# Ledger of designs, part 1: VH-VL binders against q8vy09r84to250

Every score and structure here is a prediction.

Target 1, 167 residues: q8vy09r84to250
Amino acid sequence: KKVLVPIGYGTEEIEAVVLVDVLRRAGADVTVASVEQKLEVEGSSGTRLLADVLISKCADQVYDLVALPGGMPGAVRLRDCEILEKIMKRQAEDKRLYGAISMAPAITLLPWGLLTRKRTTGHPAFFGKLPTFWAVKTNIQISGELTTSRGPGTSFQFALSLAEQLF
Positions, changes and structure headers below are counted from each chain's first letter, unless a header gives other numbers; antibody chains are not in Kabat numbers.
F stands for the ipSAE by ESMFold2-Fast; E and O both for that by ESMFold2, at different seeds; each is averaged over both directions (binder to target, target to binder). V2 = 0.75 x the mean of E and O + 0.25 x the DockQ between their complexes.
[cut] marks letters that were taken out.

## First folded at step 1 (VH-VL; framework fv_lerdelimumab)

Design L01
Fold by ESMFold2-Fast, scan of step 1:
Structure L01 (fold): chain C 167 residues (1-167), chain A 121 residues (1-121), chain B 109 residues (1-109)
Amino acid sequence: as target 1 above (167 residues)
Amino acid sequence: EVQLVESGGGVVQPGRSLRLSCAASGFTFSSYGMHWVRQAPGKGLEWVAVISYDGSNKYYADSVKGRFTISRDNSKNTLYLQMDSLRAEDTAVYYCARDLYDSSGYYFDYWGQGTLVTVSS
Amino acid sequence: SSELTQDPAVSVALGQTVRITCQGDSLRSYYASWYQQKPGQAPVLVIYGKNNRPSGIPDRFSGSSSGNTASLTITGAQAEDEADYYCNSRDSSGNHLYVFGGGTKLTVL
């Protein structure tokens, strides 16, 4: 099973690292891709994160799952990556799994139109921006192909849920 | 102070159209979903429609689907209800209400004073 | 869409406790919210979620929920509590997303 985890400047470290670690332990082939121009990016708390490849190497690859960490400005960096936007829209169109945690549902997926008719949770500070009657205050929300979660404190639950769905 | 003020009600003939407005103040309108709820004279409350904070998602009660259209203008802090093909059973006081979610339930925390719509020949 | 059932009327003596109930399948999945309406006035939220009171609502109002039933309790009813009370819940089964109970008219004797 192939999994993409994109990272950028300001990505939340716990969310990204837990996603990668849990999914690899479950037996997934996880690719960490930088949306910046370098493999090394600085996370939201100052940690240096090293990607496996630049996102440009992933443009035409098919993934069984794409999982987005949050963080600020990480979620904005992911949102502004045209290559990642195309990958995610293709993921949804093909009915393949995708997920987002923390800031990513409201900041990254919502502007791309990827929350339409999806029950969604996210970071409490941005809950008000989610579609009102589709927004839910749960630690993990599965809505078809989309799984969302709240933040660093729910990172393990999020990653484990994705692993369960993938296998 | 949160305030919601409805307007646009009146007497209208069956088959005609009417547009209601709800002017919001005292909160960040663009961050909240909004509802229309109606009450026929001497009867109970009936939910009519809801619109998401950005206007991208809308849902309607079965009784009004295809005839009513909910919309909003976040630049004017105003909610609208376009009512087409009006029927006598649409006669009611129409309330605007703000949407909130907590603890696995949705609720209406602030309501306007209502505007009366009478569909009569 | 799902139905919420309330008794149409209930009475309580001044200073006594009264319980208003709401029943329906949606209550197994969602907490009810409760609204007080006095003649000629807009509804006012009095309880939401399991047992939360908005600012300004007296502490004599409380809520409870079990299975397919939600209840509004007024402990030590006052004359000004005489009103119609409506429960509301969310319905996830279709596009008709919100349903109100038929209302309960509370008379304070």
Scores: ipSAE 0.005, ipTM 0.504, lowest interface PAE 11.4, mean pLDDT 88

